VH-VL binders against Exosome complex component CSL4 homolog (exos-1). Designs and how they scored, part 17

Target 1, 208 residues: Exosome complex component CSL4 homolog (exos-1), of Caenorhabditis elegans (q9xxd2)
Amino acid sequence: MLAETLVAPGDKVLDAIGEYRMGKGLYEANRRIFASVAGFVNVYGFRDKSDNLVQVIEVRRSEDQLDNELLPFHGAIVTAKVMAVGLRFAKCDIISIGDKVYKKRFSALLPKKKLRPLEPELSEPFKNFVRPNDYILAKVCEDAEIKDKFVLSIAEDELGVVLCRGRFGEPMQKVDWNTVVSTRTGKTEPRKMAKVPQKCTLPTQSVA
Key: E = the ipSAE of ESMFold2; O = the ipSAE of OpenDDE; V2 = 0.75 times the mean of E and O plus 0.25 times the DockQ between their complexes.

## First folded at step 6 (VH-VL; framework fv_dalutrafusp)

Design v2 (from k8 with light chain T94L; at its last look DockQ between E and O 0.21; V2 from the best seeds 0.00; counts 0 for: pae E 2.4 > 2, placed apart)
Fold by OpenDDE, look of step 6:
Structure v2 (fold): chain C 208 residues (1-208), chain A 120 residues (1-120), chain B 107 residues (1-107)
Amino acid sequence: as target 1 above (208 residues)
Amino acid sequence: EVQLVQSGAEVKKPGESLKISCKASGYSFTSYWIGWVRQMPGKGLEWMGIIYPGDSDTNYAGKFKDQVTISADKSISTAYLQWSSLKASDTAMYYCARFYDNYYGYFDLWGQGTLVTVSS
Amino acid sequence: DIQMTQSPSSLSASVGDRVTITCRASQSISSYLNWYQQKPGKAPKLLIYAASSLQSGVPSRFSGSGSGTDFTFTISSLQPEDIATYYCQQEYSLPYTFGQGTKVEIK
């Protein structure tokens, strides 16, 4: 990634630190450099006390930069696509922040504990709430256990699934706030549907 | 050093119980999943199940559900795989592996394996 | 369960040859695919994650590509130390599943 490149937490910035000095907003893992914060990659140089040129690589987040390209921020409402459902997280791509759609996708995690106001039982499967290829209205939040990715929540009643497809790729219709029905088979499935749809933008539906 | 060290090879008879171990060191044991993978002689890798030592959340492949028990003792950073009654068909190499769970997940650290031989 | 099918099951090539292994998923798994190398008598080793990301310390001659259902693992120039069985593994949904493996030998 080059200077002024927008990055999100967990994005790889460099394959190796090379001759750069690591600045703020970065961390090293397996000799690779990753962003620890959302922002823009910045490279600047200075001469040290020995008159050696030192180049520093950092990730900067400024309000001025946000005016040009908004990044997901705590408290923001976003539209995200569920890419996969894992052990503890639904893997999501943030598609839009508010009403602004971005070409760049931001990787995010939707923890199981953020699916409803109270932490769900471990026995409750993700499939009762969200499934791959669902589009969700979610809030960006913080999680002390997750430091290197955006974290989403759909715990609020107003948040949840806004668009979903069945196993055959057919559209699903909302029956109630907790149930959808297949337009193809007529079978119902559980989903946590958003009760109060907020302003969001959905991209053209594509099944991966 | 970051490593998983498994218990030694086992030779058992059908019907016997067995518990093998996987001890982690060099990292936060409660922050990563530990999976178990079976490899029968001359065969491929089979995902058996996985446990999160932090809260003991456990998932099994259907084939192995109720056939084995996966557990962990976080006080000694050790995961376990156990059988109540072994079968000859349980003869295999068993690997424990650390699973990194993020936007992407993978097994980035493996134990050396435990050979289990079950014969009459 | 998602089935992972590798092709071929085995291959023999010469040192310096380009080796290609294919892995097909029974359904779309996006990019949630990993590649492992298992040398004889050794534990598996992670080579590629997220379909195309090279694990740290892995030689650049190894690469992965693909998304959805079809994935490819490539050794650009086969080396003697590459004698091993290679496995794909999906982490898209539980249970996680491995391909059958591809045994790579040197002629």
Scores: ipSAE 0.809, ipTM 0.907, lowest interface PAE 0.6, mean pLDDT 90
Fold by ESMFold2, look of step 6:
Structure v2 (fold): chain C 208 residues (1-208), chain A 120 residues (1-120), chain B 107 residues (1-107)
Amino acid sequence: as target 1 above (208 residues)
Amino acid sequence: EVQLVQSGAEVKKPGESLKISCKASGYSFTSYWIGWVRQMPGKGLEWMGIIYPGDSDTNYAGKFKDQVTISADKSISTAYLQWSSLKASDTAMYYCARFYDNYYGYFDLWGQGTLVTVSS
Amino acid sequence: DIQMTQSPSSLSASVGDRVTITCRASQSISSYLNWYQQKPGKAPKLLIYAASSLQSGVPSRFSGSGSGTDFTFTISSLQPEDIATYYCQQEYSLPYTFGQGTKVEIK
């Protein structure tokens, strides 16, 4: 494939830029696209405000390739930790995408309006859905209003809480898709649980 | 003409009840949070709590929970801060403020303040 | 609760001076920090939100910077009308606490 191809300066990468936006490590001559450095061809994408897929092509030096992690992108399913709950937004850290745990955490917001597929003004308390220190399976959304922040949704049935702990740090167990129970006290708490088994990657935590 | 107008200064004795008001005009009352901020004489600002008049969702700072009641009346676009039994330590200036909360949040509109004095 | 500590508690400067106020959070608050101005006898007024975004109608001599735990508010050229107490406020986690304030006076 074009992506991950090793190239040297002067190697042709494309006959025309075509559908791509030209990134670093490339130059154009006679409408053809060439590598300007030695390295690996890298392609990544995102969706803009008009829901158009934008793909960027670049060449990264071999030394740069060692840390080239794929950023969270529109439509990606991620695992995130709820860090704080405000009035209409929870502040989250994106931990992983699919089975890949990121080396760093990415800041994200979970809007109250993205907790359930309802009318614009959701009346239920935020605490019925997620709480601080919950781990959630969420979808990255495109949002033209927010700069430098990822926006998450758990509105779909398959998205929601995958791991939570109670007031005393104890494991909580799913009772149903809207309720968890403390393994210590037997008391229940509301949550929006992810409704189907989905693979997610959590930070390594041992209880043994 | 977007504004918050608070009720006038109050002089009370310990043990009395009090309800001060904050009337909104010039905007959709039910679409913004209204918060209450205390400022004791010569001191800084303290976040007390906040209400969303659209559904009455209410959040208090821990030290003020069970000490005051925040409420709103949608029909007259008015928010309230209420004590059932005042203490001398409640002497302060009380501000209401509209909180804009869309991705980032801040108090973008403030009432003029209501001075509450509690002394025997 | 997240504690917000401002420094200095007060300062005195000449007209035209650059004034710098700092605000430190007890934990990371990303960029969820606001700055308010309160003139004597008046209600507070928002100047800066999101750590560095200037509110509409606020003079460009006011600016803010920082993220995480350490934030700075700057008046590039102090004017007589800037005599006030300045407060930071975090809006990362409820309750949305304020700093203790910094009183700014003209020498």
Scores: ipSAE 0.460, ipTM 0.737, lowest interface PAE 2.4, mean pLDDT 85
ESMFold2 (binder alone), look of step 6: mean pLDDT 95; pTM 0.958

Design v3 (from k8 with heavy chain D57N; at its last look DockQ between E and O 0.17; V2 from the best seeds 0.00; counts 0 for: pae E 5.4 > 2, placed apart)
Fold by ESMFold2, look of step 6:
Structure v3 (fold): chain C 208 residues (1-208), chain A 120 residues (1-120), chain B 107 residues (1-107)
Amino acid sequence: as target 1 above (208 residues)
Amino acid sequence: EVQLVQSGAEVKKPGESLKISCKASGYSFTSYWIGWVRQMPGKGLEWMGIIYPGDSNTNYAGKFKDQVTISADKSISTAYLQWSSLKASDTAMYYCARFYDNYYGYFDLWGQGTLVTVSS
Amino acid sequence: DIQMTQSPSSLSASVGDRVTITCRASQSISSYLNWYQQKPGKAPKLLIYAASSLQSGVPSRFSGSGSGTDFTFTISSLQPEDIATYYCQQEYSTPYTFGQGTKVEIK
């Protein structure tokens, strides 16, 4: 579903658009969402003029590039991949800012204290929020103690996991904003999912 | 005088229990991770696991998970490594070490080591 | 688990020689690599963190370099007090594994 998922015209991308805004390279037929071009699936977020976070899904014909002169900046909404989860930090790579994918990846840290608002001594383990290979929407923050990496936050409700896959590469279905289920094993896993910024209505999905 | 002081050497038989200690002094015990590192005779260092005494969160290397218990008593600034049933293969030197875990992490303070000998 | 492989397993050099030890990770660990020194009968001591940053009080003859999977530790001019076993350690993800060690001796 995300930057590494290659689709051809006519491939089904989603069973329903759900909470995403439909971007380029997609069309809807019979309430299902299909690729209209060959390319890679991408999900990104931005704030509209009313300061609402909008999540967009698209198919890109190629990976667009952003010049090295525009670094991630404080307050930017970025898409990042979780590379590893440590004791107090997850190590992440920033992939894109808005709808623009970087030519190179930027190293970033997601501190445990930035997983939820107003909870500096979070008691739950990191794996309840994000896991390696998850894709997240995050905000770039300042941190006086970290000088050579960007710092990310998913504390806002609209930030968090946008795509994840299970141990076998299978899609994980959202059960609610804190839980996904494996389409292969039926087992649930906790995650902090990025909520829809407007009316938060979770689609009801059946586990077959 | 920031230091970690470990309990003394132990000689045990297979099947016996053992709890060794690591007492911290001169710093805020609840604000740093404490890890345990094994060194078998003539061999290298092995990361066993780590505890954050402030909330008792632990993380174990897979081979040591369910083989040992790492715990801490913050009222006496002491971390523990415990076996319910020792094996001859547990013969080794055991170090506790404070893990500085900010942006970069490393063991910046080490105990003197506790030699555990399990004779069969 | 990330495997760390050091080379060589042991070496002998003369006082004043340049000594080089390599450490290879089984996957990229960026610059999350530490170097420790363990003298005979003593606990390990941190020398280098973040691949290349010297710990306070460590002599400048010690240095480290590398990123990704391949790392190098160098003693620019070996001193008698440098007889020890040297270990690399990754702190990219738990378990924070060590290399198998490199024993350095004076010939």
Scores: ipSAE 0.101, ipTM 0.603, lowest interface PAE 5.4, mean pLDDT 83
Fold by OpenDDE, look of step 6:
Parts: C-alpha cells; structure tokens; sequence
Structure v3 (fold): chain C 208 residues (1-208), chain A 120 residues (1-120), chain B 107 residues (1-107)
C-alpha cells in the first residue's frame, strides 16, 4: 500500500514508525509519520554492519516519476477548490495542475497575504476575495511560515476566482474583476476574479 | 513538557474586574492560536474567541464580543481573558486551549481550567 | 453561526457495548469536525480531528465518520474509563461552535 504512493506535504504516511527508519522527506509528529515534501513513498531495505535487515521509509521526488504523475511544484499554475475559509488561510484542494486533472486532491493553503500583490489589510475579510466552494486559478508558491502544506497565491491579476456560486447554489456571473452578481437574486458580491483565463480544467461535479 | 497552565480559581463580586491567565510552555507560543472556551456549571462548551500571539490577531464569537477582552504577552508566553465588569452570569469554568491551524484545525492542548465564581 | 446538534443528549450503555453519537451541522462543513472527550472534573481532550482522523495516543475503539452535515462518533466497545461527555466541534468557520454534548454513562 505504501509503495509508490503519492503524498503531499502534511499527509500522514504511517500511524507509527514501527520497524522502519525514517528517511528523507518525512517528519514525526505525535508518533505519526508525515510527509514533509511532495513525492512518492518509497521503502527500501539494506543490511547494516551487524547484518541486520534495516528498512527505511522515505518520500522521493524524481523527475521521471513526475512525468507519469505530476505533483504541484513551485511556480505551477493550478486549479483549486476553496473548501473553507479559516482565520489565516483559505483551505483549498488542488484539483488540477495546468490542464491535467487529478483524481487525488492535494491539500493546500491560501494565505490572506497572498490574495493581492500587497498584503491586504487585516480589516479586509477573506470573503471579499474568495469564499467556500469557489474555484480559483492559483500559483503554487513558497511560504517560510508554512512548511508542511502546499501554498497558493492568487496575488497576480491573472489569478483568482474562475467559478463561484451564490448562497443558494446558483451560478454567479462576473460583473468586473472584483465583483460577481447572483443569477438568482441580482445581488452583487465581491470576488477577486482572474483577469486572464489560463488553461485550466474545472470539475463537472456540483460545487455544492 | 508541552503544557498550558492557567491561573487559580477566582471568587468575585458583580461589578469587579478580572483578568485570568494562561501560560504556555514547551512550544513556540507565537506559532499557535490560543482559544478561550467557557463552560457554565453543568453546561456544554462555548467557544468564546481566539488570539494569535504572533501578531495579536483576535477573533470573538458574537456573544462575547465587547463582553470580554482576549490578549497575549508573547514575552512571557501568556494569554489573558479579562472582564471589565463581572456579572453573576459569568460564573463558569474557563479553559484556554492551543489551536493548531492548518488545512485542518483543532484544539490539541488544553489548560486545566480556571473556575470563576461571581456572587453577591 | 453554524449550529451543531448532537444526539442523544445522554445515553447509558453496558461495558462492551457499541456506542454511537451523532452530530449534525446546520450547513455543510465538509470534514472540518472534531470530537472531544471531557471526563468529569477534567479539561476536554481531543479524540478525533478532520471528522475521522484519530488523535495520537487515542485508543482505536474510538472512531469518527461523516462529511457535509452528518457526522458520527463511535465507541466500538465501551469501557469504564469512557464515562465522559463528548462534544463535536466545527472548525469550518468562526465562531468554531461546539455541539451541546452527549453524556455517556455505564449501566
């Protein structure tokens, strides 16, 4: 089950280290083993100097493997669904990298400071930019404060919301780059809309 | 040891001010949220509010907004809950808890609680 | 605010029994639900996070399931030390509201 399993930062790899030695790309928290990097879980064995069999578990990232199953990488444009809006982060699931849609979802965080080029005022709520169930075009980026998850940015004008629904589940239509309107009520809502549609794939599944 | 230690029980009268504390140890105080939870006698848990000591960002439940003040002193890894004027209805157990904020969030570390009794 | 409703409010079962507690959210909260155990006179303890993930050190007899609006907490075999009040809590949006609690007793 562990062999060639694709994992993302923060994914649980093992409930306990057991008889394994921890290799690269993993960290331990509360006796559980998590991926610190995106890659494939690999287990290999060797005999130590005492001729004991040692099994090592690691997360490996190879370009060759990426050709077959691409992982989110720094600088990549992705389509993500906003799952929830927290205190500092919007919680997102990456559903596609470029034009490739994945069955597996990658968990990611969209920090408030990555909503616009300049750090937004703390007084500006997330709801002015993105809301749960929105689909966004985002760029995978690095954040020194977030080490165990993919980090997204929609700060660039070309990035932002590409699909959103109203409170009744109705489609919202873009009015401008900062505003959408409900097709049901006619009421407007703020959203940071992507200015330049890029190649992305939206799921056909209901946003509800 | 990773722990939250709260200040001792308080007995107060209506109208008095009170500030209780929650001291963190064993982890980076500025990297986790600290929430406050009220539990009235024989009742359930109530989320009051939360603070991020790293930047003092604070959020309150509507019921507790302007009723209490949540603060933190990162220099001594201590969070506070305070009242300017106590009411009898403020009688309760108050818990501080560390909130892990990631893709998922949860309260994984709790203080022992501070009992506040307000009676005339 | 999101309201969390637990059922039942209290239950009594025998040692070894399967215990099931339900939590319903007033709106969809995906999997952003936690379960806590509070023993008498003690602070709450995290048991389950992300609806179904068992916290480290928690016995395997505890489990959680569900997504959206309906969630279930299960004790596969009730033990004497499980006497407590159990709470669900959503972390989908602030305020992070709790259910009213379910008191579990042993017959």
Amino acid sequence: as target 1 above (208 residues)
Amino acid sequence: EVQLVQSGAEVKKPGESLKISCKASGYSFTSYWIGWVRQMPGKGLEWMGIIYPGDSNTNYAGKFKDQVTISADKSISTAYLQWSSLKASDTAMYYCARFYDNYYGYFDLWGQGTLVTVSS
Amino acid sequence: DIQMTQSPSSLSASVGDRVTITCRASQSISSYLNWYQQKPGKAPKLLIYAASSLQSGVPSRFSGSGSGTDFTFTISSLQPEDIATYYCQQEYSTPYTFGQGTKVEIK
Scores: ipSAE 0.735, ipTM 0.875, lowest interface PAE 0.7, mean pLDDT 90
ESMFold2 (binder alone), look of step 6: mean pLDDT 95; pTM 0.960

Design v4 (from k5 with heavy chain E57D, light chain S93D; at its last look DockQ between E and O 0.05; V2 from the best seeds 0.00; counts 0 for: pae E 3.2 > 2, placed apart)
Fold by ESMFold2, look of step 6:
Structure v4 (fold): chain C 208 residues (1-208), chain A 120 residues (1-120), chain B 107 residues (1-107)
Amino acid sequence: as target 1 above (208 residues)
Amino acid sequence: EVQLVQSGAEVKKPGESLKISCKASGYSFTSYWIGWVRQMPGKGLEWMGIIYPGDSDTNYAGKFKDQVTISADKSISTAYLQWSSLKASDTAMYYCARFYDDYYGYFDLWGQGTLVTVSS
Amino acid sequence: DIQMTQSPSSLSASVGDRVTITCRASQSISSYLNWYQQKPGKAPKLLIYAASSLQSGVPSRFSGSGSGTDFTFTISSLQPEDIATYYCQQYYDTPYTFGQGTKVEIK
């Protein structure tokens, strides 16, 4: 099925995703790609920072026709804000992918098991890795137990905290890959810092 | 209404087994952690452990790890605290409680308590 | 395990007095601390979460402060209905340990 085709939920759009990135309004079942909403098939492309062509296929409702967005997809490197840290998961909002800052935030979960590679029984407190209001560089992944939400990982050395603020809202500085220090108080806090920074774009807050 | 109702008081002898229950109603049982808190006579609160009924994931305080079993039956929305062999030192009030939001680590819904007395 | 030490273990105060209870953690717990009230024969009730945030429906005379290892709970003007035992609880890491409690009495 080619661009501009009208589809209904459950219609097959592709026999396989191929070289496309899967955008919004689609889901995969049995290696086939189906529409999850009624709308028009849309295909668009862009070049990322490294000049690689990325082509995205999506289904857009009529009210969405004017605004093409690259949705989070498996394997994508995203910037997310940590909203809360629980026993099993941190709640996160995905705010950007590559150089593109999304107009909306996408809810995601960061499982405890995705904090370090090959450590299903985490020996350190979850809160030693990330805290609320941290911005993290993370990879979107699939999870066998979680089907209804985006799932993130920071297990790889490249991934982790890229920006955090302390108790007084002050910037924290990286001391090493497991530690940040308050620019105001000089006190340290544990974090899992991203070891190989990638370019990330954070949303601009309007001046109130 | 939203509530946790615990089984009644127990009087037991050392060496006996016991399983006390905590029945949840009025909310999605599988979506919240349920915990157990011990209060020995005249003493403070002790966090014993918790279970996530959705997948039976459990976390025990170390002193209770091999002393009790925490379990849940999601088909009847009931959590359990179980001893295979009671000791006199197990005499206490036992509360079950639900986390309001497991991100803030506090209990917002409590059972009425089950008094367990172990003596011979 | 993170140990939580409250002081004092008990106190007596007059109606209208300011009451202060402290809680010390054996390691930094940032602001991951709750305060509970337990009246005789009843289950505990949450008053304060995240060290300083007042739970809905809790009177404003209750407050909390602190971070790191040292925390303070305050009743600005003690009332007769505040006779209870008060507990701190950390939620930085499991087990989410409680302090030993502080009994507050009117005298």
Scores: ipSAE 0.321, ipTM 0.630, lowest interface PAE 3.2, mean pLDDT 84
Fold by OpenDDE, look of step 6:
Structure v4 (fold): chain C 208 residues (1-208), chain A 120 residues (1-120), chain B 107 residues (1-107)
Amino acid sequence: as target 1 above (208 residues)
Amino acid sequence: EVQLVQSGAEVKKPGESLKISCKASGYSFTSYWIGWVRQMPGKGLEWMGIIYPGDSDTNYAGKFKDQVTISADKSISTAYLQWSSLKASDTAMYYCARFYDDYYGYFDLWGQGTLVTVSS
Amino acid sequence: DIQMTQSPSSLSASVGDRVTITCRASQSISSYLNWYQQKPGKAPKLLIYAASSLQSGVPSRFSGSGSGTDFTFTISSLQPEDIATYYCQQYYDTPYTFGQGTKVEIK
């Protein structure tokens, strides 16, 4: 990554520490360096007591440099694209925070337990709520089990799917808050639809 | 040491029941998924299913649904794969593997495998 | 189910050769693909995750690339210890599926 690159928790900063000394806002996993905080990658050098040049890499979160509104923050409403639906998490990319669309995508997890106010039954498929390529309105929240990624929730009625496409890429239309229908086939599919339209910006849909 | 240790090789007859085990050590057993992978003789890897020992959430591939049962005992950090009635076609190597489930998903830790031979 | 198709099924190359294996998914899986190495008589070993990320401890001669439906696994310089069968595996959607494998041998 280049200097002054915006990073989020869990983002890979370096494949290896190399000649750098690890500063604040980073952690090492599997010999790779990751951001532990949201901020900008900063590299600075100094001379040590032996007059050796030491380069330090860090992630800085400065109020002066980093508008908190520019990064996902707890409680923020975001628009995210569902990239994949896993076993316990949907993998998402945050596209916008509020009305602001960012070039950078922030990786986030949508836990199954945060799909509804009450945890879904184990027998209830994750795909009943969201599917890959869906766009969702979600709230950034905390999860004690997930510390190094943004965590999303669509548990509130006002949150959920706002745009989805069928298997053929056709637009799906909302039938009700829990159902969409294919404009091509007429087949219905379950989705947790957002009940209260909020301001969101959707990029041009593309296949992930 | 972080490891998965599977039970020993089994020789069975068709119709017999079997339960093989995968014991985890060196990490939090309830924080990772355990998957089972079949490899028939001279063939490739087949994803059978997976269990989350923390809550016993279990997923099966369609081919293996109702054919096998995956379970876990978190008190002894052990996952199981079992058959109620074995077939000759169940002859294979069976691997358990730890599945990391985050933004990334991969099997990073594997058992040594359990060879199951079913013959009349 | 997502089908993963590897090519070739087998190959033989000389020590030092560049080896390339391809994996094609029946649908787009973004970058949710892993590569495993299985040596004879051994359990599989994770080499690459997320299509291109090298697992810790894996030699740099191994690499992966691709996204969507087409993926490539490369050994830049084949070594004798690389004799194995290699598998791609998608984790985009359950059931997670493996490719049929590519057997790599040395001439």
Scores: ipSAE 0.541, ipTM 0.791, lowest interface PAE 1.1, mean pLDDT 89
ESMFold2 (binder alone), look of step 6: mean pLDDT 92; pTM 0.936

Design v5 (from k8 with heavy chain N102L; at its last look DockQ between E and O 0.25; V2 from the best seeds 0.00; counts 0 for: pae E 5.6 > 2)
Fold by OpenDDE, look of step 6:
Structure v5 (fold): chain C 208 residues (1-208), chain A 120 residues (1-120), chain B 107 residues (1-107)
Amino acid sequence: as target 1 above (208 residues)
Amino acid sequence: EVQLVQSGAEVKKPGESLKISCKASGYSFTSYWIGWVRQMPGKGLEWMGIIYPGDSDTNYAGKFKDQVTISADKSISTAYLQWSSLKASDTAMYYCARFYDLYYGYFDLWGQGTLVTVSS
Amino acid sequence: DIQMTQSPSSLSASVGDRVTITCRASQSISSYLNWYQQKPGKAPKLLIYAASSLQSGVPSRFSGSGSGTDFTFTISSLQPEDIATYYCQQEYSTPYTFGQGTKVEIK
């Protein structure tokens, strides 16, 4: 059942290590085993020098596997939906990698420090950049402080909000790269808009 | 040992000021969010707010905004909850608790609680 | 704010019984839900995080399930030491609100 199971960072793989040996791409927390990388769970066995059967559990990423089911990877451009905005990060769901839309959603974090090339001032609220239910073009990146989730950045000018709605659910129109306007009320709101449309597809079901 | 130790029970009158403390030990105080939870007598848990001791970033529940002040002194690994003017309705058990990490909002470590009684 | 509603508010069961508590969120919170146990006169204790992950040292008779808006906490076989009030808590967005609690007693 574990074989070829797609996992993302932070996903629980096992309730306990049991008789398995810890392989690559996993970490233990509270005696539970979690994926530290995105990939497929693989279990392989070998006989040790004492002729004992040893089973190893690991998370593997291969190019061949990626051809069949692409996972978010460092440097990849993705489309993500902002689910919630916190103080230090926004919670996002990755819905596509490049132009490929997936049924499975990958949970990701968008740190405040990844909203601009330089770390934004703490006094600037997150809502000036993205808000819940916004769709963003983002780059998958690494963060030393975040080890168990995908990390997103919209720091590049070409990245940012591509679709957003107002408080009444109405479409917002881009005024400039930092401003949108409500089609219903005419009120403007700040957003970090993507400057260059990239090959990202939005699921039609998620736009409504 | 990883622990949170809170200050002792308080008996106060309405209108008085109060500051209770939560001292952390056994872990990096500045690397974890710490929060306060209120529990009125015979009632449930109420999320009050959190602070990141590393930069003193704070977030309050609307109900508690401007009603209390959450602060931290990283030099002595201590978080605080304070009132400028207590009310009888502030009578409750107050818990401090640590988030699991910087990005998760579940409390894996709790103080023993501080009982605050406000009566005329 | 996200409201968390627990059901039931209280229950009484016999030792060995299966106990189920439900928590409903006013909106989708994905799997950002935690369960706590509070014994009388004690501080709360984390039992379950991320909807279904068992905290270290917690007995296996405790479990959690669910995603989105509906979550379930289960005690597979109620023990005398399980007398407590149980709370769900969402960590999807601030404020990280708690449910009203479920008091579990033994008959």
Scores: ipSAE 0.021, ipTM 0.605, lowest interface PAE 5.4, mean pLDDT 86
Fold by ESMFold2, look of step 6:
Structure v5 (fold): chain C 208 residues (1-208), chain A 120 residues (1-120), chain B 107 residues (1-107)
Amino acid sequence: as target 1 above (208 residues)
Amino acid sequence: EVQLVQSGAEVKKPGESLKISCKASGYSFTSYWIGWVRQMPGKGLEWMGIIYPGDSDTNYAGKFKDQVTISADKSISTAYLQWSSLKASDTAMYYCARFYDLYYGYFDLWGQGTLVTVSS
Amino acid sequence: DIQMTQSPSSLSASVGDRVTITCRASQSISSYLNWYQQKPGKAPKLLIYAASSLQSGVPSRFSGSGSGTDFTFTISSLQPEDIATYYCQQEYSTPYTFGQGTKVEIK
């Protein structure tokens, strides 16, 4: 009965957080959990790297356009397509979470600071890691500075590019963890390749 | 006061070198991009390129790559636009501007412009 | 490179008229579009970012809308001080290209 309960800012949601991970729209005061926004209580889960079920509790505003069962969540491993590369962010579309391919695409950002672990002043150009039209295996994370988009990371070795194509649409072949080669031209390009990738699901082709 | 102050107008001959400056004050110079925008006489705005003074990361529009050099000296909070050999077609107004690129990017602070005239 | 095409290239209107300028991107740029105003002899000034967000201190008669490839900029009631050239700019992918500009004049 906790899920789908309508709450207002300041309403108590839980006497204690218990086994839940605290999601958006909640805050803790005097070890009790309160809503910080008006909306509906939502509970969802995912499996972490150790195959443990992690359950997240949040308050979802009624004005949000996302279904609670389909929303990418903090810590999830997703497959995303790089749509464009900007100065500090790559703009991405989240395609799937694990086996589950979303019916719609979720806009996300891949910050430059999330390309390598603990390296806030990354000296290499963004294009050495990912490029437009790459598919990446990434982790959804929280960023205190970015609040209205999903935020991705490929900092961990198992995360990174899983599929890329060259300038002529040709498949690119992995040479090593930082380099791919065009199957058409023989020229190399830098990329951050996923080293021990988790399962990802790419868009299906509509017609052969 | 937060501002960008550019160097004064220049009159040059083709083949000469030139370095124009853009001095920032009132904010953390190393924490924002500085971009350069060209406006040829009677024409629109052209994005030339941009630099992050904190690490000197630079991005150029293709037509300006290898035609100009964008640099910064963080010890004096100054960005530069530099030509090794000017052409008559480089006659234009050049603006520097601070680019905010946390989540959405835009030029939120502009220098007054530097008029460069290159005449044969 | 993403091409930004503004229309019209120039227009003239009377004080109080509603003025609409359009900007088309050569590919989808989501909502990563800015509008700038440049008065004669002055540096450009940001009016709108993220397609529709009004910069602080900008009069509410200015507005923007659109997403994807087609964007509009509107002055709800043209004032004499609005004589300027207006530019759109995409910031979806570098180079962050500008439109060709639209010169707005009073009849």
Scores: ipSAE 0.092, ipTM 0.585, lowest interface PAE 5.6, mean pLDDT 83
ESMFold2 (binder alone), look of step 6: mean pLDDT 92; pTM 0.935

